# VHH binders against q84jc2: the designs that were tried, part 227

Target 1, 232 residues: q84jc2
Amino acid sequence: MSKMRNLVEEKFLEFYESWVIQLELYLHQLLIAHNNNTMSETELRHLISKLTTHHKAYYTAKWAAIREDVLAFFGSVWLNPLENACSWLTGWKPSMVFRMVDRLRKSRVVLVEAQVKKLEELRVKTKFDEQKIEREMERYQVAMADRKMVELARLGCHVGGESVMVVEAAVRGLSMGLEKMVKAADCVRLKTLKGILDILTPPQCVEFLAAAATFQVQLRRWGNRRHYVTHS
Below, E stands for the ipSAE of ESMFold2; O stands for the ipSAE of OpenDDE; V2 stands for 0.75 times the mean of E and O plus 0.25 times the DockQ between their complexes.

## First folded at step 12 (VHH)

Design ze2 (framework vhh_7z1x_3)
Fold by ESMFold2-Fast, scan of step 12:
Structure ze2 (fold): chain B 232 residues (1-232), chain A 125 residues (1-125)
Amino acid sequence: as target 1 above (232 residues)
Amino acid sequence: QVQLVETGGGLVQPGGSLRLSCTASGFTFDDYGMNWVRQAPGKGLEWLSGISWNSGSTSYADSVKGRFTISRDNAKNTLYLQMNSLQPDDTAVYFCAKDYLRDSYTWGTEYFDYWGQGTQVTVSS
């Protein structure tokens, strides 16, 4: 039961494994580019474009999948337990990418005053958008509790086909609301990523994307090594 | 409730110009970023341009940068796309799309809330 997968989960598991393999290949290219001072701006922009296209492909596949089964993304079988524990609304928490930006301040990469100001403005707006979604989540949980209590009370007192139809309509509404919140969170992620890339120079973009991809790949490896770490 | 209606498409020769309009209703237009996207025959959706709620920020896809100009008139609830130097590869159905979040836009076409019915643009050589 608990280990059964539906077709959406099986299909996305296959997609995600291939997507991660390609991300690791792009990470190697980003690390080479970061250590090579001879690459042209055109070559760096082309590499950055490959990464942005790769992330867009993830969200294209994700949005198609959540239209069929949004709940597959709240305890994803293609993610290990550590990756699932670190998720905020089915993905990375937007404000956390500014930790990768803070790493740029400590490297050989020099951020000019104008970039620092724009990044702080973006950080504030990202946190604001994030908090708006968190308030919507709270409203959803309250509405879910109210609906569930009414449905449980009605089901306990009235048994029949009519009550089944009402419950089915309510469940469809809740799934649609959840899908809308996941899409809102993904929009904040994409807006934050685009905003950072628009502020940074191509060499700084490469370093930022390398840091982000390294963290994502390492988090997966750490989670996958859990049995070896704890077996001792 | 939410409705977007695109107009202004048609047949033009290469090098020609067209101006598309999108009239919005059913939501507070000046609270949302707006976008133009297109779908060429046999292709997926391509994001072209976005504009913030107050026209303070605009963004363009590399394929249209320098040729297309996005603008809006919040008093008329209308979004515009001025298309210059049209090429045969610009042949597509053009859609306007509301940003999901208030006062923001994104570069992914599938991430927008509400699509209009579209307007056909054909660039014939």
Scores: ipSAE 0.006, ipTM 0.321, lowest interface PAE 9.7, mean pLDDT 81

Design ze3 (framework vhh_7z1x_3; also named zf48)
Fold by ESMFold2-Fast, scan of step 12:
Structure ze3 (fold): chain B 232 residues (1-232), chain A 125 residues (1-125)
Amino acid sequence: as target 1 above (232 residues)
Amino acid sequence: QVQLVETGGGLVQPGGSLRLSCTASGFTFDDYGMNWVRQAPGKGLEWLSGISWNSGSTSYADSVKGRFTISRDNAKNTLYLQMNSLQPDDTAVYFCAKDYLRDSYTWGTEYFDSWGQGTQVTVSS
């Protein structure tokens, strides 16, 4: 009937709300920088560094939390239903960011041929890594229906000291497997983000990060409006 | 169960050379990028070098470029680090680390899949 949030969920909810508020502040700085051609390369690199540090802080906190309760990230209580519906293995789908990069082609700062080649190479690698993880997830789901897992589930219905310990060990194994897949997906995200930022110039990085942060912030706002009882 | 075992550490004089090895088991070694990371006494983790699944790409931290060479033997499930022109500030525990991906990942050492127990390298005269 009701589910009380566990300590991991409550702590990460508090963290995530603060993290999003700071992301919105950084987005404001990115938009000012993008619209203002007077910032030095050093100033732009400093702003980009703040954003990369901010994203790394998210994954540091996430990995600490999933070590305790990986399932909290599947249908997260700190995300609205729209944000949850758009998730791929507990976060954004890495290949989707290349659509945001494609917008840079029409911007004031044009991608040079060498950048286009490197971005295409990165896109191919990213899609390959995604497909590998998707196959691993499929194998995990198939293994969940394995005869031995079915037998363990049946055994768990018959309470006894030894059977309880065996079932608990199996459940821990399943959680560790899921944690590994989530971390693999997060590594593809981090590698993709780093790869894009390494290829782009500082002004292009600012434009890319502004586009990504805008989408994340707007998706949250759109989903949150769905729950306003006074909104017609 | 993934296992990584580092060997080859020891005492070496400044300007000397040392070769570290890391033997891997419990996973398909040639499906993953591999990395070398070190931790000096009282300091944080420092990523040194990475190598892709097929040795097609390698990368190095600026502190070790030109002195260290990463390599792998997929038939032996073994990763190597050839260390030349060793300096006292190379004194550290050296870890091999398995990537989650086919290529090495270099944005944060904390994001590697699995780590070995480490091997101590001491550079002193």
Scores: ipSAE 0.479, ipTM 0.773, lowest interface PAE 2.7, mean pLDDT 86
ESMFold2-Fast, scan of step 15: ipSAE 0.000; ipTM 0.206

Design ze4 (framework vhh_7z1x_3)
Fold by ESMFold2-Fast, scan of step 12:
Structure ze4 (fold): chain B 232 residues (1-232), chain A 125 residues (1-125)
Amino acid sequence: as target 1 above (232 residues)
Amino acid sequence: QVQLVETGGGLVQPGGSLRLSCTASGFTFDDYGMNWVRQAPGKGLEWLSGISWNSGSTSYADSVKGRFTISRDNAKNTLYLQMNSLQPDDTAVYFCAKEYLRDSYIWGTEYFDVWGQGTQVTVSS
């Protein structure tokens, strides 16, 4: 299928490739910090801050892009098919991040009971917020099949300026609903990430961030190798 | 019409304290997270603190942690920022901002859909 990329897709593809390269560089720093266990708390906090800023930059760029074209984030051209298959509302599923947290429970340095309790409370709240968004998406999909939307789609079969303008207005309305849901999902992602980092000690934050970055980088590499394409 | 009005700014000596207030109208205040943001002369916007709709969660920028406290009174539709140990580099216009989405607070200024007009805080001498 020969898809033409719009300006939003081209700009975000360029941004995302640079963002992933920087993530891989930070991953190397996280692995060094994790393996040596000789860095001061101040040094670890600076590294964690760099990762936090890096993730904020992603969501800043994403929200600017979805304001222009939210549909670019459904079946994204900057993601390979495996990455797209693993997406939940244009990104990682918030509850799945607790699988990375579970690795900390099996590590040489373990979580204290107070942290385990706070992480479980956060997990329950995250799943609850996630389910609210899933219900909103279900309602959105039902509303897209509403009689008014079906009528507008039928009008789109008629070639003419008036019919074209009415259909364009309907598509903009549909996109606004998706934008609201994607932003809601991203807010749950950011709250979940912030919550985990606030509960963990700096060394545990480094281990968590390393696990998350490793998964993201490896998922991209696995998907790219599957297609054996030089420029994919 | 949705409106946010900040009060409580002024001139204060280094080491002093101020309490900012933000009164909200035109929306259901207790359905949304609220935030404080500042802008120093010639600089960009800096997010300072956020509070969830029910006061169950608060968050702070590293530059103000331990010095500033965010709180809200949903019965009065009012948001507060208690500022202690003020420094000359806290000099800025302080804005109250409503979160774009219900039940969330975010680290960046890009996620707010309603802003107040701001209140000037000057820490001098």
Scores: ipSAE 0.000, ipTM 0.192, lowest interface PAE 12.4, mean pLDDT 81

Design ze5 (framework vhh_7z1x_3)
Fold by ESMFold2-Fast, scan of step 12:
Structure ze5 (fold): chain B 232 residues (1-232), chain A 125 residues (1-125)
Amino acid sequence: as target 1 above (232 residues)
Amino acid sequence: QVQLVETGGGLVQPGGSLRLSCTASGFTFDDHGMNWVRQAPGKGLEWLSGISWNSGSTSYADSVKGRFTISRDNAKNTLYLQMNSLQPDDTAVYFCAKDYLRDSYTWGTEYFDYWGQGTQVTVSS
């Protein structure tokens, strides 16, 4: 069951399919690098830079698309239902990546005390930013049921250019508010990802990025497999 | 309406100093990180410095560390950039930019919420 796609949804779907294919190719390179301890620091940094550029390209494309239609990202047509169910404000929840970082404590490339301290400071800041955005989203949702908004919705049922213009202005304001919240959430994601990569050594960055990409790719495959399963 | 207005640019000799100001209106100034960015003739945007909502943290690009100082006065809704030991390659249009978050830290200039119009700084003899 899917709704009709608009132009923004169609363009981003094409982009996203290509972006995921390239992510899978980078994942193969990350896994090779992780298993090869003879790679130079320069080679590892180059690979990390490719992944960083790839993630930045996603947010650049996303921000262009949300400028045109932010609602396309709430219940995205380029994501399967499982991927959509796991979304927090149109993407991954920033604090969840620290679970992947915690697994580095069990790897052969263990975290030193200074790294643990910096990661904990980043975790605290990340959770604070998440809570602030969650409060803003709650206020936004409450405002939809505000007395003035209810009255405005009632006016939208009446024929007349003036009432139509007032309703259209309110809808534009709502879309701009959602766009700002989504961009704020994306900034928390980018800040968290950059912060982790700045704290970790190149081999640890490769291991972390491989874990993150593996989860993203597998989540998509699990959801797609469920979609094609034959019902009883 | 959100507005950011930069002032204080002008012509200065090498080794000179300038102080740029950015006056903010239309949003809660003390709830956002602020940044300075420049664009030199024929070059792309270069992030220079950022400051958190409460001045508790600041950051600088390597090209300006030790020469430039970012500060803010939340009572006046104003952001400052003190520029010392100016060089000819500091010639650029200087922009202030509003962050989405209270901390000012970014992976690129494309991730800022709002930008000023810019002010021209020319360093020449």
Scores: ipSAE 0.503, ipTM 0.784, lowest interface PAE 2.5, mean pLDDT 86

Design ze6 (framework vhh_7z1x_3; also named zf12)
Fold by ESMFold2-Fast, scan of step 12:
Parts: sequence; C-alpha cells; structure tokens
Structure ze6 (fold): chain B 232 residues (1-232), chain A 125 residues (1-125)
Amino acid sequence: as target 1 above (232 residues)
Amino acid sequence: QVQLVETGGGLVQPGGSLRLSCTASGFTFDDYGMNWVRQAPGKGLEWLSGISWNSGSTSYADSVKGRFTISRDNAKNTLYLQMNSLQPDDTAVYFCAKDYLRDSHIWGTEYFDSWGQGTQVTVSS
C-alpha cells in the first residue's frame, strides 16, 4: 500500500467521510420511521427521496473522480481493508441486496405475489449483468498479460524520453477501459437500487434502506477497529 | 468506435406527428438498452424514454406518456421514436443515447455510455 496520495484521493477522502456521516444520520431517521406507525406515505416518500438523492450524489462524485484517476478506486484509501476486501468492482455487489430483501421479508414485511415476481425478474437480470461484467474484467486481466503489455512493461523500466510518453499513453488507454467497466458496474448498482425501490411500497423501502445502511455502517465500524491510526 | 446518428427531425405544426430514427454502429446493438433524451432551448437535458435490448420493457417520462412510442429494429440497428400530438413545448434537439447495460437506465442522463449528435424538432405554426 502506498502512503502517498494524489489530489483526487485527498478530495474524495474528504467527500466520502462527510458522505458517510450523513448516511449515519439518514440511517437514524430510517430506523425511527420504521418503528413509527403514524408516518404518512408522503412523509415516507420524502425520506426515501433523501436517501435516493444521497446515493446519487455518491455516484456523481465517484464518476467525476474516476474520470481523473480510476485506479484510486482500486484499494481506496478512504476505505478500510475490510471494506476493500468486500468490494466488487469498487463497490457493493448488486445481487447481495436481494439476500437482504429476502431476510427482511421473512421477519415482518408482507410482499404480494406481484412484487415477488418482479423482484425475481430483477434478481435474474442483475445476476446476468454482473456475470457479463465479470467476463469483461477477466478479459481485461488477460489482456494485461498479452505480448504488447509485456513489451511496454520492459520499456517502462527505463525512465526518460519518448519511451516514458509511449508507456504513459498505454497506461491511459488501460485506465479508460477500467473506467468503462467501473461505470458499467455502477449502472448495475443504480439499476438494482432503483428497481427494488420501484417495486417496494414506501414502508418496505424504508425497511430495505435501513437494512442496507445498517450493513454498510457496521462493516465500516468492524473494519475500523483494525486501524491503529485515524489520521494520515 | 460507437456511432449514433439521429434523423427525422424538422418543422411540424402543433398536433402533428414525427418519427425519429437513430442508426447505430460500432457495437452489438441488440446487447444494450437505448434511450431518447431532449434539450429544449435554454433548458437542461430531459430523459424521455428507454427500451431494453429485446424490446421486452419500455419506460417513459410523464411529460410524453401516451404521446410518444419508443421502438427498435435490431436487424437494422435502428432505434425509433414515434411522436404524436406534438406541442410547442416539444421543441428541442433530440438525442439518441446508449446504456451501459441491456436494460434502460432512468436515474439520470449522466449515466449513459454514448450519445448521438442530435436532430432538431421545431413545433410551430
């Protein structure tokens, strides 16, 4: 792990710390709403909208950052090692959210048959999109070991002159390919999240969002206990 | 390289109809969702409609529901937008946009992979 950070990493670290603090505040509101039987549908939809806007703000900031340095998102300095270990292509694995919906359904949430059918259709589509991206990532990793890349790696051991410029152009091309795959993965995340929220009723959405935020916050807390320093 | 070319725009009277086409090349057309987006003079981008890779699902913005119909012909690598009951407020540049995935994405125009150059639609008497 490098101790050096570039401007993109520093700026996104600052953004992410603030974003997580706000997520914890929204989680508190979701838990109150989940236990409050007097909240109107309009009030629940407003809360769901705040969470939706918050998640969209994350992807807007992420996409701006990956246009400048996609590699910052592989082994991210703003994530602890546990969060990084649980990442699938720089973020949460979309199909995992269906396991959370299934657990909540078994507790107290009553899903009508039409919702169950739509969730299963969405799950199948999400799994297909995941597998397609995983195949693209495998092809990318294989391409890294092709003869051209091996030759460029040999040239890159000599710093200076036109050889440095050629290597930099090749690395830029690789970063663009990786950026496209990360954006595709983020689109699966956005599609899955929106799809679930469109299928669920407002009370069910609140319960789902509370479960998702609880998992994210707890994963961060569990991982943070293994860090011996809080400032870098 | 992905290329999207919109055609079919023009001047039309209020209440009239137009059919826009978008011809795609440089990618496997039937492997991706496609969208129509417009930008009115002095306004931001507005998503109008999306269609999945196999035409199995379509979606529409509330502003165009019941008036516009999205369709595709995968054999011709072409996306269509049938626009009926056109209103002066429909005056805009209309863009074809490619999804990263097989199904259309609705949560913002910033999440599309590729865009066409646009075709002008003017609704005026």
Scores: ipSAE 0.595, ipTM 0.824, lowest interface PAE 1.9, mean pLDDT 86
ESMFold2-Fast, scan of step 15: ipSAE 0.584; ipTM 0.823

Design ze7 (framework vhh_7z1x_3)
Fold by ESMFold2-Fast, scan of step 12:
Structure ze7 (fold): chain B 232 residues (1-232), chain A 125 residues (1-125)
Amino acid sequence: as target 1 above (232 residues)
Amino acid sequence: QVQLVETGGGLVQPGGSLRLSCTASGFTFDDYGMNWVRQAPGKGLEWLSGISSNSGDTSYADSVKGRFTISRDNAKNTLYLQMNSLQPDDTAVYFCAKDYLRDSYKWGTEYFDYWGQGTQVTVSS
């Protein structure tokens, strides 16, 4: 690994570990709010806002890091093998959150017909956006082997000096394309999360966010525990 | 190559009006929502207004609601901001920005795909 890649990975690892610790603290607050059911709507909105800001902070840090080294997010060193195995285009698969929403449908909190319809519309749009991004990734991977790239690779193998700079410019262009693709996937994640929160009432938002955070935290803990048992 | 060019800035008296334009090229303009953002001297970026790809939906920050109107002409690949009742506090560089995805601006200015160079608006005191 280059010195630049090591620094990006190290800095984001430190950020991510702190971000997850704060997520666990917010999860504790969400569970208390859900179980007590005595908080005012204003208090619930404030807690929901804290979670929204926390997720925005993650994407702000991620996009800054991706500008430096997008490849650090493919097979990330700050994720355990289980988390990496469950990743879709450097993060959670947007359609996964609708499984959490489906659990809400069967909970004590009743969703009204208008909410059910809007959530189903959002689910369909989210799956469509996922498929669109998957097709773009396929096009990107095919483009890596197109005639122009093959020709540039041939030039780089046989000629030094100035031809190396032309090849480097092409590779940088490919990395920029990949960055744009990852950002598109992240935008689908944020659009899906925001869409769900806009449809749900504050108590339903708290239950949804608690379910999502619980899944994320438990997946990490299970993967870390299995790794320690296997490799310790 | 995606390109956004803002024009129409200048010096205006308090209470005056100004119309900003943003010409887009390098992408299918009518597929994307568009936004206006400003940055006052020594301050951060402030999102002002957004418009959907088909002009069916518009939204405004509370600071400009009722004074500014966003619109677009998809045939001309142009975004507009009509600014009325201008105040000294409106002095800023104004940028147009392309949505990465529908409604991405709701999560912050960092969720815009592309930005223009900006145009200066100065409201004399």
Scores: ipSAE 0.000, ipTM 0.190, lowest interface PAE 13.7, mean pLDDT 81

Design ze8 (framework vhh_7z1x_3)
Fold by ESMFold2-Fast, scan of step 12:
Order: structure tokens, then C-alpha cells, then sequence
Structure ze8 (fold): chain B 232 residues (1-232), chain A 125 residues (1-125)
């Protein structure tokens, strides 16, 4: 079963590295589009759709992987220590995107008051949804500790095939609970992203996506640089 | 334990109407968005409609927009789908599905926490 966990980690590491390379290519296209006043609304919507599809592909791959081994996502080998330190329930914190939105207020494409109001409403809702998930995670951690203690006690009393089977059943139960919580967090991420994109105009969407991708790429590069210097 | 039970399916003539119900138990119904999904024989799952926890927001797939109406009664822990102007291509098993959180969007049928057992709808002359 340890071989199956390592395989999930290796497979997702390979996927994630390729996914980040493609994100950097899309970031380059977003920056060109932002600086180029000749792109039509149709062309901008097409580029936005490419990034939406790219993010959708990430969650499709992630959810397939967590069905096999959700625990791989709580100590992700494909993320550097800085990325892991900044993670909230195996990914980016949904409310963080509103910091990217604040950058748009300084752009050439100014947010109208109606958009500001809708973004503030979405921000409040996103914060509320985050808090609900955090409470569920706290409850799960307490329940997980209780179950782990019981199963460890059982393992200590039984040496043989029965102990292995009981531990495997308990781990499956824990994994199912964690999978549900990770998916809940990912749903808040997707809903927040979609909500922002639905409120913004195509030029504003390009600026927002460029800011978000830049932050993600820079965080990874900074963390990789620090890790390399520390270890070498 | 979470349980979703769909009822109201059956045989109906083209142009007819049916009202599906889904009764929920084992969770706080008014905290979660609810959805209707269907699967026709030999086809994949198709999301049809969603409703927020407080009925403040509803959404529909283009294939059913204007013909189907989603609603809920939080006091009865019940979700409804009013189906009008039924067509032979509406023949499918219809499922009730619970969101992970309030007002969640679907970027696929995989974003639902729990699914009901389904109820068969057959539209034929």
C-alpha cells in the first residue's frame, strides 16, 4: 500500500510541474494582452477561457489523486516549504484573491461602484464559507485524534492479519473524511474564482488573472530560491 | 447519516408535466445548496438545476431553462423540481444532490457531497 501512496505523489508531482510551466506560458500571454490595446473582447474572452480550463484541469487531477491518497496533499512533495507554509487546507486561501482585486483599483481599467459593491459582497460570503470549513476541520481533527488513539490501542493488543485489516479500514475512514473536507475547500476556491470573473469585464479579468498567476509563480520561485540557498 | 430520497417519477406523455420531490435527512438542510442531475440511458450525468440555501439564487442548464423550475421548502427538508413541456429526450433517472457548501457552482457533477438513489422519468407516447 506504501508503494501506491508513493506512486500517487510521483504522478501528481509530474502533473504539477507541467501544470506550473503551462501557467507561466499563460501568464506571458496575459501580460501581452494587458499591454496590447489591439485585442478584441472575443480574443480576451478566449484567453480567459484558457485559464479557466487550466484551473479546472488542476482540480480534476487533484480530485482524482485524493480519491487514491488524500494524505499526499497534507505534506505535498511537489510544493516547496514556503508554498506549504502558505497553504490553507491543501491549497490557496480563497479570500486571498481579493488582495489581487485591490491592485485593479490602480489600473487603467477602473472598477465601477456597482462592481466594488458586488466584490465586497462576494468577499464577505467567501470569508463566511472559509470559517465554516475551518470549524469542520477543527471538529475533524478532534475526531481523528480519538479514532487514532482507539486504533493504536487495538493494534497494540492484536499482532497479525486482523490488526492490519482493522488499521486499513480505519485509514480508509479517515481518508474519506479528509477527502470531503478538501473538496469543500476546493469548491470555495472555484466559487470565489468564478464569482470574481463573473463580476469583472474581460480586460479586468485579464489583469486579475495576471496578478494571481504572477503571485503564484513569484511565491514558488522565491521559495525555491530560498530552499536551494539553504540546502546548498 | 445523510439520506436523500427522490419521488414523483413515472410515465408521462410528451408535453406533459411532473413534479419531483427529494426529502433530506441527516444534515441541516437549510445550510446547503441543492441540485437536480439526470442520467439518460447510455449517456453521462447532466446537471440540470441548482438552488441556494435560502432560495435567493437559482440556476438552470440551457436544455431545461424555461421548462423546469427548482424550489425548496426548508421547513419540510424537501427539494422540488417542477417539470413542464416534457420531451422524449427528458427520459432519464433524476437525482437529488447536496452541495458541499451554500451557493456552490458546478464545474462538473463531481462537486456534490451526497447523491440520492434516483427516480425514473419516462416520456413516451
Amino acid sequence: as target 1 above (232 residues)
Amino acid sequence: QVQLVETGGGLVQPGGSLRLSCTASGFTFDDYGMNWVRQAPGKGLEWLSGISWNSGSTSYADSVKGRFTISRDNAKNTLYLQMNSLQPDDTAVYFCAKDYLRDEYTWGTEYFDYWGQGTQVTVSS
Scores: ipSAE 0.000, ipTM 0.252, lowest interface PAE 10.9, mean pLDDT 81

Design ze9 (framework vhh_7z1x_3; also named zf65)
Fold by ESMFold2-Fast, scan of step 15:
Structure ze9 (fold): chain B 232 residues (1-232), chain A 125 residues (1-125)
Amino acid sequence: as target 1 above (232 residues)
Amino acid sequence: QVQLVETGGGLVQPGGSLRLSCTASGFTFDDYGMNWVRQAPGKGLEWLSGISWNSGSTSYADSVKGRFTISRDNAKNTLYLQMNSLQPDDTAVYFCAKDYLRDSYIWGDEYFDSWGQGTQVTVSS
């Protein structure tokens, strides 16, 4: 298991580094598209599709890795401490993405009233799903302190066949519970992202994706700089 | 403990219609979105349609939009897929899949909590 955990971390670290490099390249394309009105709607839709595919690739790789070792995503080695501190259930907090949407609104780029209404409806739905997952996590944490689990932890102090196997089964059950919660959180993230892109026009999608990618890239740079200064 | 059982598959002629059913047990059916996914011979999974917990929203892949209709009966814990104007390219194993959330699925073929065993649909003359 420890050997498999190390392999999962190594594989995902390699994947994530390449994924971030490609995100920076897409960010460059998004900024060019945003600053130059020379691109057609078809060209903008193609660029948005590339970003959508890129984010899908992240969740495909993440879910494969989580199937093997969900705990690798709690305090991830491929993220710096600032990125880890900003994580909610192994990723961005879905409701916080509406701060990027709020920035679009404040930029004086006129979102039509129908878009504003749909975005507010999506925000409410996102918060509802987010709160449901938070309640599930709270119940999970309470279950960890359950009398039965405390008894199993006590048994785990003994060296022996049956007691060790019972404790291992319980720990595996806990990991499966975490996997379900992380996947539920990722589904809220994917639903929120798709919902925003479906509501926005192609130029607005480009601006939104550029803002989101800029924040992700800058957060990584800020954390890498500060971590190096504080620990070296 | 979640169980999903698909029925209603079979052989049908091009242009024909077929209705698939999926009976769910082991969870609160009306608290989750449900989906239909298919896998053609030698191909990967293709998401076809999703429906929210209360039937308030439905979504369809472009390949089946206008031909297929998803619906559910929460009192019977059953999901349906009405398939019209079937084509040879619709030949596949059809799977019922449970969402993690109340709303239906959005992207890709891998983001489901639980799957059924599938039911074979063959469109041939």
Scores: ipSAE 0.097, ipTM 0.548, lowest interface PAE 5.9, mean pLDDT 83
ESMFold2-Fast, scan of step 12: ipSAE 0.000; ipTM 0.113

## First folded at step 13 (VHH)

Design ge1 (framework vhh_7z1x_3; at its last look DockQ between E and O 0.78; V2 from the best seeds 0.80)
Fold by ESMFold2, look of step 13:
Structure ge1 (fold): chain B 232 residues (1-232), chain A 125 residues (1-125)
Amino acid sequence: as target 1 above (232 residues)
Amino acid sequence: QVQLVETGGGLVQPGGSLRLSCTASGFTFDDYAMNWVRQAPGKGLEWLSAISSGGGYTSYADSVKGRFTISRDNAKNTLYLQMNSLQPDDTAVYFCAKEIDMWAEEYTGADFDVWGQGTQVTVSS
């Protein structure tokens, strides 16, 4: 029902705005740790743990919300149009994060040969997992469209209780399948993030997390500032 | 020993209320979303409600929306379900369930990895 979708949108908007504010506060802490040597390895690991807990908390809220309305996450009202345009299956594309690692390596982060090899192995596995999800999504979309079309054709698309029930069942089936695909994609995202953090040293993790949080915050700020203007 | 233990079930009349508790042990309760699920006699499992790890987001199935309230106290490792306006159709065994570890788990289609033993709720005149 359309009112149920509006409820999820309102509640998740409130959650997301608070979550982003906290991410910005953690970004400040990451930048302090990145720019000076006042923190021990133990303190760096604690800060890293706060960031990973914060990211995990986002997904526990997301999964609670998608059980009610997964479609709210395709073209979300809590994201600006640029953020929505950059989404792959309701979130950041796992392979994009390796571009950030590559830029950090090119700039100031020195990785030993063993780390480079492990990161390349993870990149290949991540890409494989992405392609597997994309193929499953394509197969699912075709199967759902074919089934919905056949069922509607069998009813002749007449208006009535049975026609409404067939359409409602098709929509519920689509939503259930999309929910599973979104959850699969989220697990790939989190496994990729965990894999990178496991390979990097604590100072390198802080640099990576700072870059990632900076990108997310800047994408939101840039996308929120567009204005319609007419020239004369 | 990973364990979830539900309490608070019982027999109530239609229109009555119950408050279920679920006490967690053996894992870091604060890190996971928690859920309530029920199974009516002779029926399959029905998801009812979820709450995010920090408690900042809650969701409900249409069948219980407006009548049931999920909450958690992370300091006490306890999940709650306040059930109001109970009707005979709410008769079921009620389970609490822990969401899988998304951080390191491959998604196989299963959302929950730890279940409680269940507590019986019976709504009868």
Scores: ipSAE 0.727, ipTM 0.901, lowest interface PAE 1.2, mean pLDDT 84
Fold by OpenDDE, look of step 13:
Structure ge1 (fold): chain B 232 residues (1-232), chain A 125 residues (1-125)
Amino acid sequence: as target 1 above (232 residues)
Amino acid sequence: QVQLVETGGGLVQPGGSLRLSCTASGFTFDDYAMNWVRQAPGKGLEWLSAISSGGGYTSYADSVKGRFTISRDNAKNTLYLQMNSLQPDDTAVYFCAKEIDMWAEEYTGADFDVWGQGTQVTVSS
């Protein structure tokens, strides 16, 4: 069945496509910087800053969008099925990035003991925060089966002006709860990312960001090829 | 000092237009999404519109879609709200609000962390 897109979905799709294009450009720069040890620390920091700013832009847009329709992000039509399948609460799972860091360590990246310790601390914290959010989400989901939701379901079986208004109000209430969950998850994502970048040296940051961006871009490409997804 | 200052409010007839401005200071304006919120007499806060940090994305409440337009000038640290086709029901105090720092260590559950003093908009014949 084809899913009808709403206006928020269309708008965010357009935004996201543009954002991804820019991400690919930055990825290219990251790869160049990584492969050519000719860039100064200042230049590397500048590149890192551009990437972080780009990500900030995404999440500010996301949060703007979820104010209008948070539900759109639980079935993100701008993502292919593979990307969606890999999503945790409307985005990447924060703890997954530590696997990327581990992979880097297996490569040419040498982390000092202090870095390793800090990364482990961050990993533990991130996992704790994820679990906390999951528990809250679970509680929220269970609450959806309460009397209010039963009443909502009952009202949903009938078409009437007053009933429609009640249903809409109820849905708005639910959406507000979901918005908080999404924002909480995003905060964990962002503080995890920030934490990693604060621990790593500029060259290591570039390598990490390149790996992360590569994964994101490739996941999208793989999914698109598999499912022949078109967003135009 | 972190501050938001709204201007541009006033009295307007139904069908009229106003343009609100919000000037930011004390923080990196272009790092944050900004919002407009209003409060009518005896009613709660109503979110109206949001704009991403770079201005590349905007969102609106159903109540103002097609009538209000949010924009920003990061060089001037200023947020705008163009309000057209104003109706009596639009009478309220209008606030600009800064989105919370999403990079913070702790999510507080709050939507906004900085508010302006508000500007009064009155739509009346």
Scores: ipSAE 0.894, ipTM 0.963, lowest interface PAE 0.4, mean pLDDT 91
ESMFold2 (binder alone), look of step 13: mean pLDDT 80; pTM 0.808

